# Designs tried in a protein design chat: miniprotein binders against q9h3h3. Part 146

Target 1, 235 residues: q9h3h3
Amino acid sequence: EDGFTAEHLAAEAMAADMDPWLVFDARTTPATELDAWLAKYPPSQVTRYGDPGSPNSEPVGWIAVYGQGYSPNSGDVQGLQAAWEALQTSGRPITPGTLRQLAITHHVLSGKWLMHLAPGFKLDHAWAGIARAVVEGQLQVAKVSPRAKEGGRQVICVYTDDFTDRLGVLEADSAIRAAGIKCLLTYKPDVYTYLGIYRANRWHLCPTLYESRFQLGGSARGSRVLDRANNVELT

## First folded at step 9 (miniprotein)

Design SB14
Fold by ESMFold2-Fast, scan of step 9:
Structure SB14 (fold): chain B 235 residues (1-235), chain A 81 residues (1-81)
Amino acid sequence: as target 1 above (235 residues)
Amino acid sequence: GSMKEVRIEIEVGTDEEEIERLLKEAIEFLKEGAKVTIEIHGDNPLELIKLAYRIAMRLREAGFRVIVEIRGDTVIIRVEP
């Protein structure tokens, strides 16, 4: 119907990345300052474009926590985009395999576990748990979206450095569960975000690689992980 | 007044040479202490934000404060020295 196009969603994501971020950087800031920072910037109250009544008067694209060992590497995004335009005009098939190969060629390997929560206490509590796991070294880096003017769910993104490293992706899922997170998680490689692969994409590609559901009980892993593209259970 | 503000308008599809010329003018105004607002218009959201991203990054690399705001078919880039 009147939903967002894939191009529109990609544009919004790029805009958020360009705007200023509120960052707790554990590489330069003592862990003891985290609780005060979280209290100052609860994601349910930080507004996307600033508001006199919010913690921010200026636009905020993301609220982020960097782990002590975090080393940013976004790869060659410009080269990726140029290769993507060439692929689209070449007549060659656009498949998960061709996108994976473009990502590898241009070193755009990062990916993220996504969780969507309504603004409020549960979002702020979940974010605090994730932020502490990052500062304690269980996760590498995470960010959460600010509140949009129209409202709607906010997203917490928990990053891994290599979406082709299945074990690393699964280890991040385990750490998220250990932080007390029980909601549905989906995993998306950043290459899909940069190229505008969302649910209603033109190539009918599944926009996520993995899905994680909380499992109550004595499982060694706190969740069941499904490979969405191949419909295969990994745990 | 003593406050200087400059507005530059760009359409998606503008020639690369013209964009470079406008950016050089913007940087010169910023070096003189003026505030610069760049307003980019286009009907394709992805092409619009790609151009805005390129312009914003050039200005940030030059050391200026850059705020980007999306308004439908328009992106407004506010730049302070």
Scores: ipSAE 0.012, ipTM 0.322, lowest interface PAE 8.9, mean pLDDT 82

Design SB15
Fold by ESMFold2-Fast, scan of step 9:
Structure SB15 (fold): chain B 235 residues (1-235), chain A 81 residues (1-81)
Amino acid sequence: as target 1 above (235 residues)
Amino acid sequence: GSMKEVRIEIEVGTDEEEIERLLKEAIEFLKEGAKVTIEIHGDNPLELIKLAYRIAARLREAGFRVIVEIRGDTVIIRVEP
């Protein structure tokens, strides 16, 4: 809803991260088990706080798939948050460039392609395609939100290691499209998530760096990718 | 018979010693088989969530089942033995 503050959205994201995750980990689980796991835990049916009538009786913050080569590196998030508080107190300007430098200094480089879909068959089908791409090695890691008690759209997040590596970001976009995904994608660096940069943030920053739109026929990559800040096409 | 239900209210800004005292009391009630509900109130959503999950982590470390639910300016923590 347009009435929610950026701080409320950030708080909900933190809560989801801190609650238990339901994980298919391809580093320790055979790929042959993925289809059964996806059938058991379709994101449209997994509930945020648990319900005996749903696939889960306990809270689930995220449903995730880890690829065989996945090696988590969140960087120095604690140092990032301390530096962010100091920056806000200093009165110095808050800009995309300042946040980028803060992220680089603290090695908080990961980011994600986001897609928002209504609960139902299309969400579950899109998630299954992404999950298979992760397990087959075309993507590194992905997660999807469970169904909220109030309803509303769910989000699939597909991660890349380094938001400053434009080629890596574009390779992930290509893999998402190859998996059959045709909806709008936006790319958000994790530094923005940790620092609470969502829509309607008080610094009036665009909350995403890139946008990908599906192209039928004309594009060699299956999509057009736009740098939103500079209004420049990357593909 | 009926099990006891215990309700604890905490406000963001409560000092750490008082929070620890309340958590120790909650853990004692949980060990006796009671259900505990902790309501946390605060006007800053991020500080509210940080406190809530610090409390939840302590209770989960103690072996209890914990559900944390956000409701606007409050967080409800439901704990079962």
Scores: ipSAE 0.310, ipTM 0.715, lowest interface PAE 2.9, mean pLDDT 86

Design SB16
Fold by ESMFold2-Fast, scan of step 9:
Structure SB16 (fold): chain B 235 residues (1-235), chain A 81 residues (1-81)
Amino acid sequence: as target 1 above (235 residues)
Amino acid sequence: GSMKEVRIEIEVGTDEEEIERLLKEAIEFLKEGAKVTIEIHGDNPLELIKLAYRIAQRLREAGFRVIVEIRGDTVIIRVEP
C-alpha cells in the first residue's frame, strides 16, 4: 500500500522470484497444450500463498510462459552490485545515463513492459492473449502475478532481452497491441529493479523508460510511445 | 496429525550456528507431527527476505510444506509436517 517503501517493494519482488513458479515452457511442451494450461491456471484465481479453493494449494510467486526461442541471460549481477556500491561511495551523480552504462558494462540488459489490471475476466483474457503471442513467437517471455491475499491489481510483465535496443522494445509493444491489449503500458529495465529504483527513490529518477498508450486512428492501429527519459515521442 | 504448535523467533544477524541449531530443533518437532511457525524479525527488508528464504529452502529440502508470508519488518514461515 501507500506506506510501503522502495525497500519493501524490492523485498516483495525478491520473495515472489524465490517462491515456486507455474510455467508453461514452449521449449519442451507442445503449443497444443497451452489452452488447457490457461484454463487450469487463470491468474485471477491462482492465489499468492495457496488456498484449497484455488487452483493451487502451495505458494506461487509467478505464472509464466517461456517462448520456444527463449534463452535467459541475467548478465553479471554480482559485478553490477559491486559497481553500484562503488558509484554510491564515489560521490558521482547518479543519473539514468550512469545506470545505463553500469548495465551495459555488466550485460544486465533485460527489461519489461508492465500492465496492471484488476482481477477478473479482463486480466485473464489479456494474459491468454499475451501467452499465445509468446508461444507463437511474437514475444519471448512473459509472467503475471497471482492474486494477492489483500486483493488489488495484478501485473503482467512482458520481457525483452535488451532495453538499450529501442527497436526491440517497440516491436514488443506492437506485439502486445496486436494481442488486443489496450491499457497503459510502462517499460522498466531490470537493472532498475536490481538497484532498487522504484517510485519515490532517493535519487529522484523516473522508474520507467517508456510509456505506451493505445491509439486507434487512420490506417494504423497501435500506440503512442513516449521516451520518458528524453521526453520524446517515438510513434 | 498433531494438535501441538511450536513458535520459534529469529532475528536478522543471528549466528549461522544458532540458526542451524534452531532449524534442527524445528525439524525434530515437525518429525513428531507438530506444526511449526518461525517468525523472523529485522529492520532491513532485503536481509530479512534473504534469511527467510534460506531457512525456507532448508525446510523444503527436508521434505516439509513451507509457506513464507511477508509482514513488513517480520516474515512468518509456516511449516507443516
Scores: ipSAE 0.162, ipTM 0.607, lowest interface PAE 4.4, mean pLDDT 85

Design SB17
Fold by ESMFold2-Fast, scan of step 9:
Order: structure tokens, then sequence, then C-alpha cells
Structure SB17 (fold): chain B 235 residues (1-235), chain A 81 residues (1-81)
């Protein structure tokens, strides 16, 4: 049951990564073209598998914006996966610390702030704010899921290069808040995604490291950030 | 006449040498202007997508237009020149 659910989610994620992406790449495209691109591809209207009534006739896995300084580095994902299989076979305890060590050893360090929003104006507005922050250099890279055939919420992912760098993770949260985002944010290291570990997993691991809630007036940074692993407020 | 269409079926667990042979044949048909459809079957969703991903990436790197459609325990890869 749980194994099938986790593998199904991992399969869907791989399929989205494999299908074509709609990309605004600030490394090669002038920032002045961003507003037209955002108007052409609002995420609430871009469909996962394409149709004649949407902006896309072809499948779209992700809609992404790359910052001027963006340089992708996924680390050694193949080595990570092999080590994970060996760990499971070894009978050694599987803990957050063990998984963190595997990620460090194989340089699979990226992570992301996630926000889930229903299709509509608020999603498109939030995405436009994030995309502008990326192009202006306050964030490095972000992507948003297209609209699924069955409906449901869409996800905006804002990436950082190192989940072990707490200051960098918090700085990204601040930039997201400065872009006008007020919804709940959760932070997940990509190591959990590459290994197919989601909320309901057989090892009872929590893949969410941080949680950010918007706070008006009481916080100098506009948000409260909780370290979910240690159950301690950071701000 | 209409463009030639070629259909290839692959099961998860097929030998890597056989997969490479089938891909080389598919590429030759695509170079001749044919459409190619690859249908992959498997019971493990993760292994099914991993195989589909390897095949689609190989074909995209060769310069072809690739559309992947997931249907439960089957993945359909449609390829055009």
Amino acid sequence: as target 1 above (235 residues)
Amino acid sequence: GSMKEVRIEIEVGTDEREIERLLKEAIEFLKEGAKVTIEIHGDNPLELIKLAYRIARRLREAGFRVIVEIRGDTVIIRVEP
C-alpha cells in the first residue's frame, strides 16, 4: 500500500521531469521579455498533456524560470540511489541523520521551498512574483507545475543549492516573502525526492525540514520559520 | 501514400542489449521520415518510468520530437522526426 503510493508519486515526478519544459532562461533572454512570457504561459491555463484550448498543444512537465547565475548541479544521484539500496539491504537503521549523510557524501544537496495553490488568479500572481524575483537575482531558480486533467492544487518550487546551509534556506524564504507571498511554505531536500520518500513512507521519515508561516507586524522578516526536525522556532 | 508508422513493444526487464538494438532500428526508421510509437509495459511504476525516461532521453538527444503518455502499467512514447 504505502510502497505503491510512494513509487507512484516518484513515477509521476520522473514523468514530469522527462516531458518538455517551458523555460524562461535569464542567462540568454533579456529581462524585458519576462512579462510577455508570463502572459503567454499562466500556470493556471497551461495543461499537463496539452489541448487546443490551452496555451500548449504539447505536453508540459514544468514551467520554469532560470536566473542569470543559475548553474544546475544535481550531484551524484546514481551513487546516492545505489548507496540507498545497499543501506536498505544492510539492515542498518534508516534515520534522518543517515539519509543526510548519504546526501552529503554524494553531493545531492539541493532543496526547495514548496507552496501549493489552487488554479486561478492567485496562483498566476504568485508565480509572476516569484519569476520576477528570479530574473532580478533575489532567487536562483523556480518552477511551477501545469494544470492536471483532474484539477487539484498546483505547486511552485523555489530552489536553493544546499539544504544543509540554514542561512541560505532562510534567505530564500525572506526573498519569497519580499515577492509578496503570504501562504504556507514547506522546505524539502531533493534527496528525499530522488529516493521517492514522501509524507507516507515506510521509514516514518519527515521529508519536510522547515515550515514558514506569514506573520504580519510581529516579525522583522515577515515570517515565522520552524525547524520541523528539531521542533524549534528559528524566527 | 501516408507516412510510414512503426510500433515497438518493450517489457520492463528486457535485456539492455535488446533495448539498444530496438532503439537503433527506431532511429533508422525516424531518419527515413517514419513515425515511431514505443509501448512499454511493466508492473512496477518506478521501473516503468525509469525505462521510459532512458528511452525518451536517448531519442530526444538524437534530435527527435518525443511525447510520453502514462496509462497505468503502460507508457506510450510517440516519436516524430
Scores: ipSAE 0.029, ipTM 0.432, lowest interface PAE 5.3, mean pLDDT 85

Design SB18
Fold by ESMFold2-Fast, scan of step 9:
Structure SB18 (fold): chain B 235 residues (1-235), chain A 81 residues (1-81)
Amino acid sequence: as target 1 above (235 residues)
Amino acid sequence: GSMKEVRIEIEVGTDEEEIRELLKEAIEFLKEGAKVTIEIHGDNPLELIKLAYRIARRLREAGFRVIVEIRGDTVIIRVEP
């Protein structure tokens, strides 16, 4: 909307990554301090560029929680980008399968479950649940966007180490649901983010690999996960 | 004290040496208590952001408060002493 392209979305994401982050790092901070930190920095009140009326006077790109066992591994992003340019020149079809192989070759394996929520109580409550699950060891790492100047929905990202590990992706979904989250979730591999695969991409690829919906009825009550690329139900 | 404001405009593709000189002048104004606004223009959003954050990083390393705002084909960097 507002005329933004996939390149504009990528630029905004890069800016957020490069601005300072508010981090609760369970590797160096006692878990007993989490509730006070969450009360100090509710994502519905933390502003993207700072405001004397908000918890932050300085810009904040992301609000993040790192688990005790969190060990970042971004892989070879530079090699991935070079190979991506070669792939585009080669005439080889650009499909989920070719991008998967590119990601594996360059060890760019992380991915994330995404949930989009309006600023307010439900966002702050959802983030608190996710943050506690991270600190307690059920999830590895998560982040949430600050409140934008124009308003709009904020995003919570819950990361997994390896998007090709389907069981790990599904275990993360289960942990998110166990934290009380019942909204729509979509799963995006970081390789898609690095290569600029968003909704309006030139290759007509679905920007996410999985979709999770919470079903309340019958014996199928619980999380229903769909593999969007193959149109196959996994749960 | 005087409330001084300085505006600097930069295009993506500007010579690196020229950018360094503009930043030296900006830092001198900031040390004298002025507020500095740097406006960067460019058609490529990614190159625009890369330049903006290279500039922001240098200013933050110098100890100044820096806010980077994206406005379409323009990035506004607001700097306080």
Scores: ipSAE 0.089, ipTM 0.579, lowest interface PAE 5.5, mean pLDDT 85

Design SB19
Fold by ESMFold2-Fast, scan of step 9:
Structure SB19 (fold): chain B 235 residues (1-235), chain A 81 residues (1-81)
Amino acid sequence: as target 1 above (235 residues)
Amino acid sequence: GSMKEVRIEIEVGTDEEEIERLLKEAIEFLKEGAKVTIEIHGKNPLELIKLAYRIARRLREAGFRVIVEIRGDTVIIRVEP
């Protein structure tokens, strides 16, 4: 629990983003090649810093699948960061609402559903399901972390274009559930990631905007989704 | 044939001009065909990673193969021509 800070988590995330990625890009690669690619690069076996005994000899920051219609749009991240510095010195309260306004003003709208799984068959099976949903067009883009040498949970991130678009967020959740995923899902807007809002942040903000729980026999969608910021059930 | 290797150590908080000087020297060794290892030390993990990847980006933009490894309060950057 102790000894890891929000700065440690932000530093690790930055390093992963800067290291090389293993990408299946459905915009340029036929869908028929996906199963072979998934078999070659299962996330439980791909190592963060490379290992002669693993699929990779060199560092891998992320394993990603880009959908056929994927078009990256990060917004004005530099403007967001400058405005964040100004906000911190202004004395204005730092709340989910003020961060939402910064994100809208600077067009930093993307976000992601997160699932954390231990290395092994369940992780690889979950990732394969997500990857197929991306290549088939039910999801836009996803990535999964490689295996750390220390062991520990790995994360699958499933992105949506606009965290303020509740229908889009719910459609992604539905597609994740349709892929057979039953674990807890939490949704984090990318604005929180760019600004270093992780667990144990100094502003005591919950980094989770939406939460999805699998519900047996309670929903045709297979899940119950909660808006954590407004404490409202969306399904 | 013999391989030439160069090791550089940098502490977080080192003057920007000194970092640039060390990087220019590293680039000259890399152009000569040597391998360069840069070891960065720092107590603040975010500042450590920011510096490490700023250095890595500079070297990658110069056309070199760069591998970055995080080891606690230390980052090791391995560079090949």
Scores: ipSAE 0.015, ipTM 0.485, lowest interface PAE 6.0, mean pLDDT 84

Design SB2
Fold by ESMFold2-Fast, scan of step 9:
Structure SB2 (fold): chain B 235 residues (1-235), chain A 81 residues (1-81)
Amino acid sequence: as target 1 above (235 residues)
Amino acid sequence: GSMKEVRIEIEVGTDEEEIERLLKEAIEFLKEGAKVTIEIHGDNPLELIMLAYRIARRLREAGFRVIVEIRGDTVIIRVEP
């Protein structure tokens, strides 16, 4: 039953990825246009399916900002899925290490820092800070979910190229903190998303690799980062 | 005219190298201002949806406007520059 819920959440995520996106692309758009774009499309007001009175008249899956040097690479997702089916059929243990190896073998290396915020000023302010950091080159790419009709928290995703590059993951955390973000962050590799590893998954895997908590009092680092899989403090 | 619109057909099970080649070709046409339509065919719904998801995501990440329509054993991806 846990597996059914994870598959449902994965299907909803795929639907959002397949619907139209609102994109500010710094590779083709001058940085001077960002503030006007952010004012036009605040994530607390953009609705998932285009409610009357929202900035959008059609469905929006994601609101995204692409950095000037952004070069996407999804890897071999088909090969990953074939290997995943084989692994499940083999009866071999499904562990973080096994999933890491599948991701490396099939070059599915991207991952993301996640933050969940209620709709409103704090969400819009946080997104604006992240978007500016992307356009200024401190982060590579980010996206934020639109507002669901039922309400609930929205998610900001800040991507890194390689979840196995711990230094790169930590550098992204530092840049997020420098942008003024103080809420809890968790880091999830995209391989977990493709394979349906969410909360309460049937393999009892932790759905995130890292957790970042803001440090009060202006420490030099700005955050404490924990490796959740190995229960080790990294900073 | 024909050069202003390009149609690409893909079958589920197509080699990854061939998919990459077709996507690079589609991106070049989109950079030239052409409209691209990609039709994906497959009998297995899960494999069809996952392939369509990969292709749509790739094109959106490249900065293009992508609309996806699912029709049973076929997914139509309409891409505008």
Scores: ipSAE 0.013, ipTM 0.283, lowest interface PAE 8.1, mean pLDDT 82

Design SB20
Fold by ESMFold2-Fast, scan of step 9:
Structure SB20 (fold): chain B 235 residues (1-235), chain A 81 residues (1-81)
Amino acid sequence: as target 1 above (235 residues)
Amino acid sequence: GSMKEVRIEIEVGTDEEEIERLLKEAIEFLKEGAKVTIEIHGLNPLELIKLAYRIARRLREAGFRVIVEIRGDTVIIRVEP
């Protein structure tokens, strides 16, 4: 049952990645066009499979903003997936340490801060803040899911290059907070996403490395960040 | 309606020769101006999506407009000439 849920989420993620994306690419588009683009494509109104009544008539997998310096490096995802299949068929215990080593070996190092919000004004406002931070150079790249046919919360993903670089992960958190975001954030390495490991999984793995909670005052970064695996506060 | 419509059903696990035969038939219908809907069923969602987008890629490479929609344990592929 947990396996079914994890595979279903992985299948939906794969489909979203393969469907067309709505992209604001700051490498080729002037920053002055961002506000009009955000007004045209608010994520609370963009539908997953298209609708004449929405901003899109065609399917949209993701709505994304690429920063001026964005240069994607996903590593050897095929090698990672092959190694994962071999590990599963070996019958050996699957642990966080084993997955970390697979990620390093195959250079699948990217990760993301996640925030989940209901469709509506707060989602659109949060996305606009993140998009502006990306275009202004405080963040590298971000995407937000379109509105699902069956409803539910939407997710904003803010990416970093290397989940093993703790300072880089914390710098991204600081930039998200500076953009006005106050909701709970969780950080997940992409290795878990590529392998289809979500919160409810048969191996009882926690794919979340960090949690960030907004705090008034106290920290220069405006948040408390917890390393979930070691139960240690980093801020 | 003024357009012919054809429905094809496929199960995850269908052999490659049968899939190619069904795709060839779908392409023939599309060349005749028909709309084609391919419904794929499977219990493994990841294998279901992998098959669906492999089929979608094949049809897009043949020059057709393709929409893939997930509906629980099924995927609906709608194809227009």
Scores: ipSAE 0.288, ipTM 0.698, lowest interface PAE 3.0, mean pLDDT 86

Design SB21
Fold by ESMFold2-Fast, scan of step 9:
Structure SB21 (fold): chain B 235 residues (1-235), chain A 81 residues (1-81)
Amino acid sequence: as target 1 above (235 residues)
Amino acid sequence: GSMKEVRIEIEVGTDEEEIERLLKEAIEFLKEGAKVTIEIHGDSPLELIKLAYRIARRLREAGFRVIVEIRGDTVIIRVEP
């Protein structure tokens, strides 16, 4: 009775993207101001729709940190969506390879490492570590969800600019681990998000390409990364 | 006191002309100090959100505080002057 359909998840994601964001933009703000900003807006306390008792009185869709070299490149999302509609009506098979090709054709290449954490000190500490890595240039951009009205886990998203660049995806994982993150990470291309493909979709596609697990004293990178599509460990 | 609350219901698929009429009416109530709640109904959460944020954008551009909340197959837009 409680649950989210893929369409509900897509609707919530769209709403969050369209509501105001709290942004620390290292392109225009000195790095010395980051600690004060993090103290002012801990994600466990920032509420989705605003509350006089929280740091925000107005709705917040995302809390984000932009790196000094961050240059948004969403590609041709409109062309991607049009091609996706054409593919669905064509009767041709819909596979991971087909979606990858559409993403490449329309330059919709960004993707993200995701971590889900309960509201509290561990979430705020993890976000602070990620934010510092972004401002220091080890990561490009990251965002974290505010506290939901109904409660539940919050998500930290750490973006890379090209999901087909495996080395770049792995470098981001290494930087996340170097920031002290020990929880499970999953990597998802944004093409799936723009097309509304989430868990339990009608095409039985897995939008997760990689998983990263913390490895104490094992890998020099601090993690073991699994290629979900081929079920092969990369590290 | 003379605090007023106005409730407006909209269905997904409502004509653009009717939506604009309802928005102008809502803006007049907001200018008079009333709180406005717009409740949008439909069978697709994604279509609900698309319509809701089109409405929210119009109201935010007019200078009002707007909160959009998803509640299952319904979206509630709360607007304060």
Scores: ipSAE 0.386, ipTM 0.767, lowest interface PAE 2.4, mean pLDDT 86

Design SB22
Fold by ESMFold2-Fast, scan of step 9:
Structure SB22 (fold): chain B 235 residues (1-235), chain A 81 residues (1-81)
Amino acid sequence: as target 1 above (235 residues)
Amino acid sequence: GSMKEVRIEIEVGTDEEEIERLLKEAIEFLKEGAKVTIEIHGDNPLELIKLAYRIARRLREAGFRVIVEIRGNTVIIRVEP
């Protein structure tokens, strides 16, 4: 983290969101075309800024799959950001409950399960499994980062509509596990992302609400899910 | 090779009139088939990226291919005709 701040991470995320995306949209594209699309755009080979010999000659911020029922609703992000600035100026305590209330008030409810994997076969295989689950209707929407110029791990994000709906969050975890994913998963509400709150923040907020670990012979769901903030196992 | 290339440097906080002047010059060079590289420097990464993507949007709206690359406290914008 030396030389990188929460602002640097937010700036990189903003840049990726603003650059072009490669999208498989199941609302308009037949599911039968997915395997060819996945073969054409494996995330281990798609480069962030384009490269001769890669699948892309132009920048790619994200590679995404939209499910047939996907209906984007980011809520009132501008109102959220204004309220956040007012809260910081007010001197009132900033807590997880305060952020939850801001998110609810401004309808900024989406969140995501995150998995971080090194570039290579395992990343491409995991992404293909997630993409198929999205197109088949078990998940709503997902995206994966392209390969960075200097290497490093890539991230797969699997979204849910409402981070306050614990059942929906757990159902997404189950669908991810059913798709064959066995790595560590962490769940982060988008409200933290929009406000630029990452691991080392001055308010000591934990932006990760849940953690999921695969268990061989574990629960019927195939995983153990921890409420990270309260340190309690969910069943 | 022999392709014409133009480099422009901008600091966060540069006057808006000067930025617009530089962008108009960049667009004229691009229309002539030149490649343009714009380097933006600043200490605040969020202000840096906001300025960079405002510039990138202006150039993309003019019909050019734009690559924005973050390098710490610098953003490199590469533009091709």
Scores: ipSAE 0.191, ipTM 0.636, lowest interface PAE 4.0, mean pLDDT 85

Design SB23
Fold by ESMFold2-Fast, scan of step 9:
Structure SB23 (fold): chain B 235 residues (1-235), chain A 81 residues (1-81)
Amino acid sequence: as target 1 above (235 residues)
Amino acid sequence: GSMKEVRIEIEVGTDEEEIERLLKEAIEFLKEGAKVTIEIHGDNPLELIKLAYRIARRLREAGFRVIVEIRGKTVIIRVEP
């Protein structure tokens, strides 16, 4: 509801990013090793802070797969954060359009499709499908959260280079569906993550731009994508 | 002798000089084979985690094993020699 919840989520995300990651990097590792790596590190069993009974004894912030052509470009995050502080101090309205403008100005363009799944077989199976699509070149990069101490759902993030490129966003959705994923997906630009726009943010902004719902039959892409802000179907 | 355990409490807003002093003391205890637990309290979760990971970075740079665990308005840093 209030700003405390959004700040707490932002702090947890920052901690996860700063803790060690388990990475399968297809730029340096043969694709034939992926199945063994997935069996060694199923996300339902990898623990956030380590446990002698899990695959990891040390903290893990994220489990990630990098595609062969992956080239990180976060843009000018420092410039974005400075401009955001200035905007908040200025008293000017904070809207989706203003955040989009800041993102474009500072080249913070990446975004991600999100899926939330309970720990277990379905999560591990979904992650394996996504990981294979990344290594095979159908997606660029993905990560999944480890199991939290308290339990709860885990998140798979599938990244695209440019949230303003609707065709690219839709192509990623199609590739996710082709990998066998049938759950609800939502799309979030990384600018929202960097600026702490989560559920219950103080500006009452919707934290995602698109949603994708699987349709059995009647869709070439296997899904229906909705622009959440404008309530418009993208077919 | 038994394994020694040292606990340190810090509040968000503590002076930079005091934090550096406490870190130097923590490193001395770790070099002597003690386990160190640092508990940080603060009302702003983002400021809390920034301070916690700044401390964790210094301890990891010194060669120690560091686990940072968030618990609401508190962060627990567990350090092993």
Scores: ipSAE 0.206, ipTM 0.639, lowest interface PAE 4.0, mean pLDDT 85

Design SB24
Fold by ESMFold2-Fast, scan of step 9:
Structure SB24 (fold): chain B 235 residues (1-235), chain A 81 residues (1-81)
Amino acid sequence: as target 1 above (235 residues)
Amino acid sequence: GSMKEVRIEIEVGTDEEEIERLLKEAIEFLKEGAKVTIEIHGDNPLELIKLAYRIARRLREAGFRVIVEIRNGTVIIRVEP
């Protein structure tokens, strides 16, 4: 990220989306094949651009698992982008509330829990747990980035259908924790991703809505969730 | 053997006809067994990526192995016959 702007991060995300994906699709593939697929494609070993010494010889943008009931709905992204340009020129304040209304108007409602982990056994173990939860129906869909040439941290994304549905967001957090995940999680609505809202954006917006921290002996959910925009703990 | 590697440079904003001409030349070199590297330069990262993946898609449809590498201000497309 050093020396990269928000535009460069958006370009990298676009490239990953356009490159081929390695997908385990539970809608068409028996669950019994998941363990072999996970062993074949551990994210710490799958390389972004392919390598003779890795599981892939060809580029991989994302490694993904689709749940049996998964049905993608991206909303009206073109309408969202046009409205965003109009908002920027209007002089109207750009706030989390304004972006939420744009997202609702254009039906761009999906969002994701993010976890960042260094390449290695901990990452592969976390991804295996998430993938099993998706195939078993506790989560809808997830993806993980392949290993970059520079060896930085990789990201696991666990999606929910509607970032405005607080109960659904919290239920996904609980399922992630039940899968054995103990690291810090942050929740980002896809509208922020489409509009290029990353850290150090010019509007000084927090790039995530929620933060989840694991607590030993904590709540029945196994975590504490904070609403970062309103600075309110969600119990 | 006369040629094993070819390098092509493209700027964002290059005419569509010129890009098509360069791609046809690249495909001919690839058919002859040469490796081709295309370097795209520009100031707008999103326009760089859009152009790069349009080129990559054309080359992949022609049956070649294509790797797109993102750099600050540059995208490198590596193509194997």
Scores: ipSAE 0.068, ipTM 0.536, lowest interface PAE 5.2, mean pLDDT 84

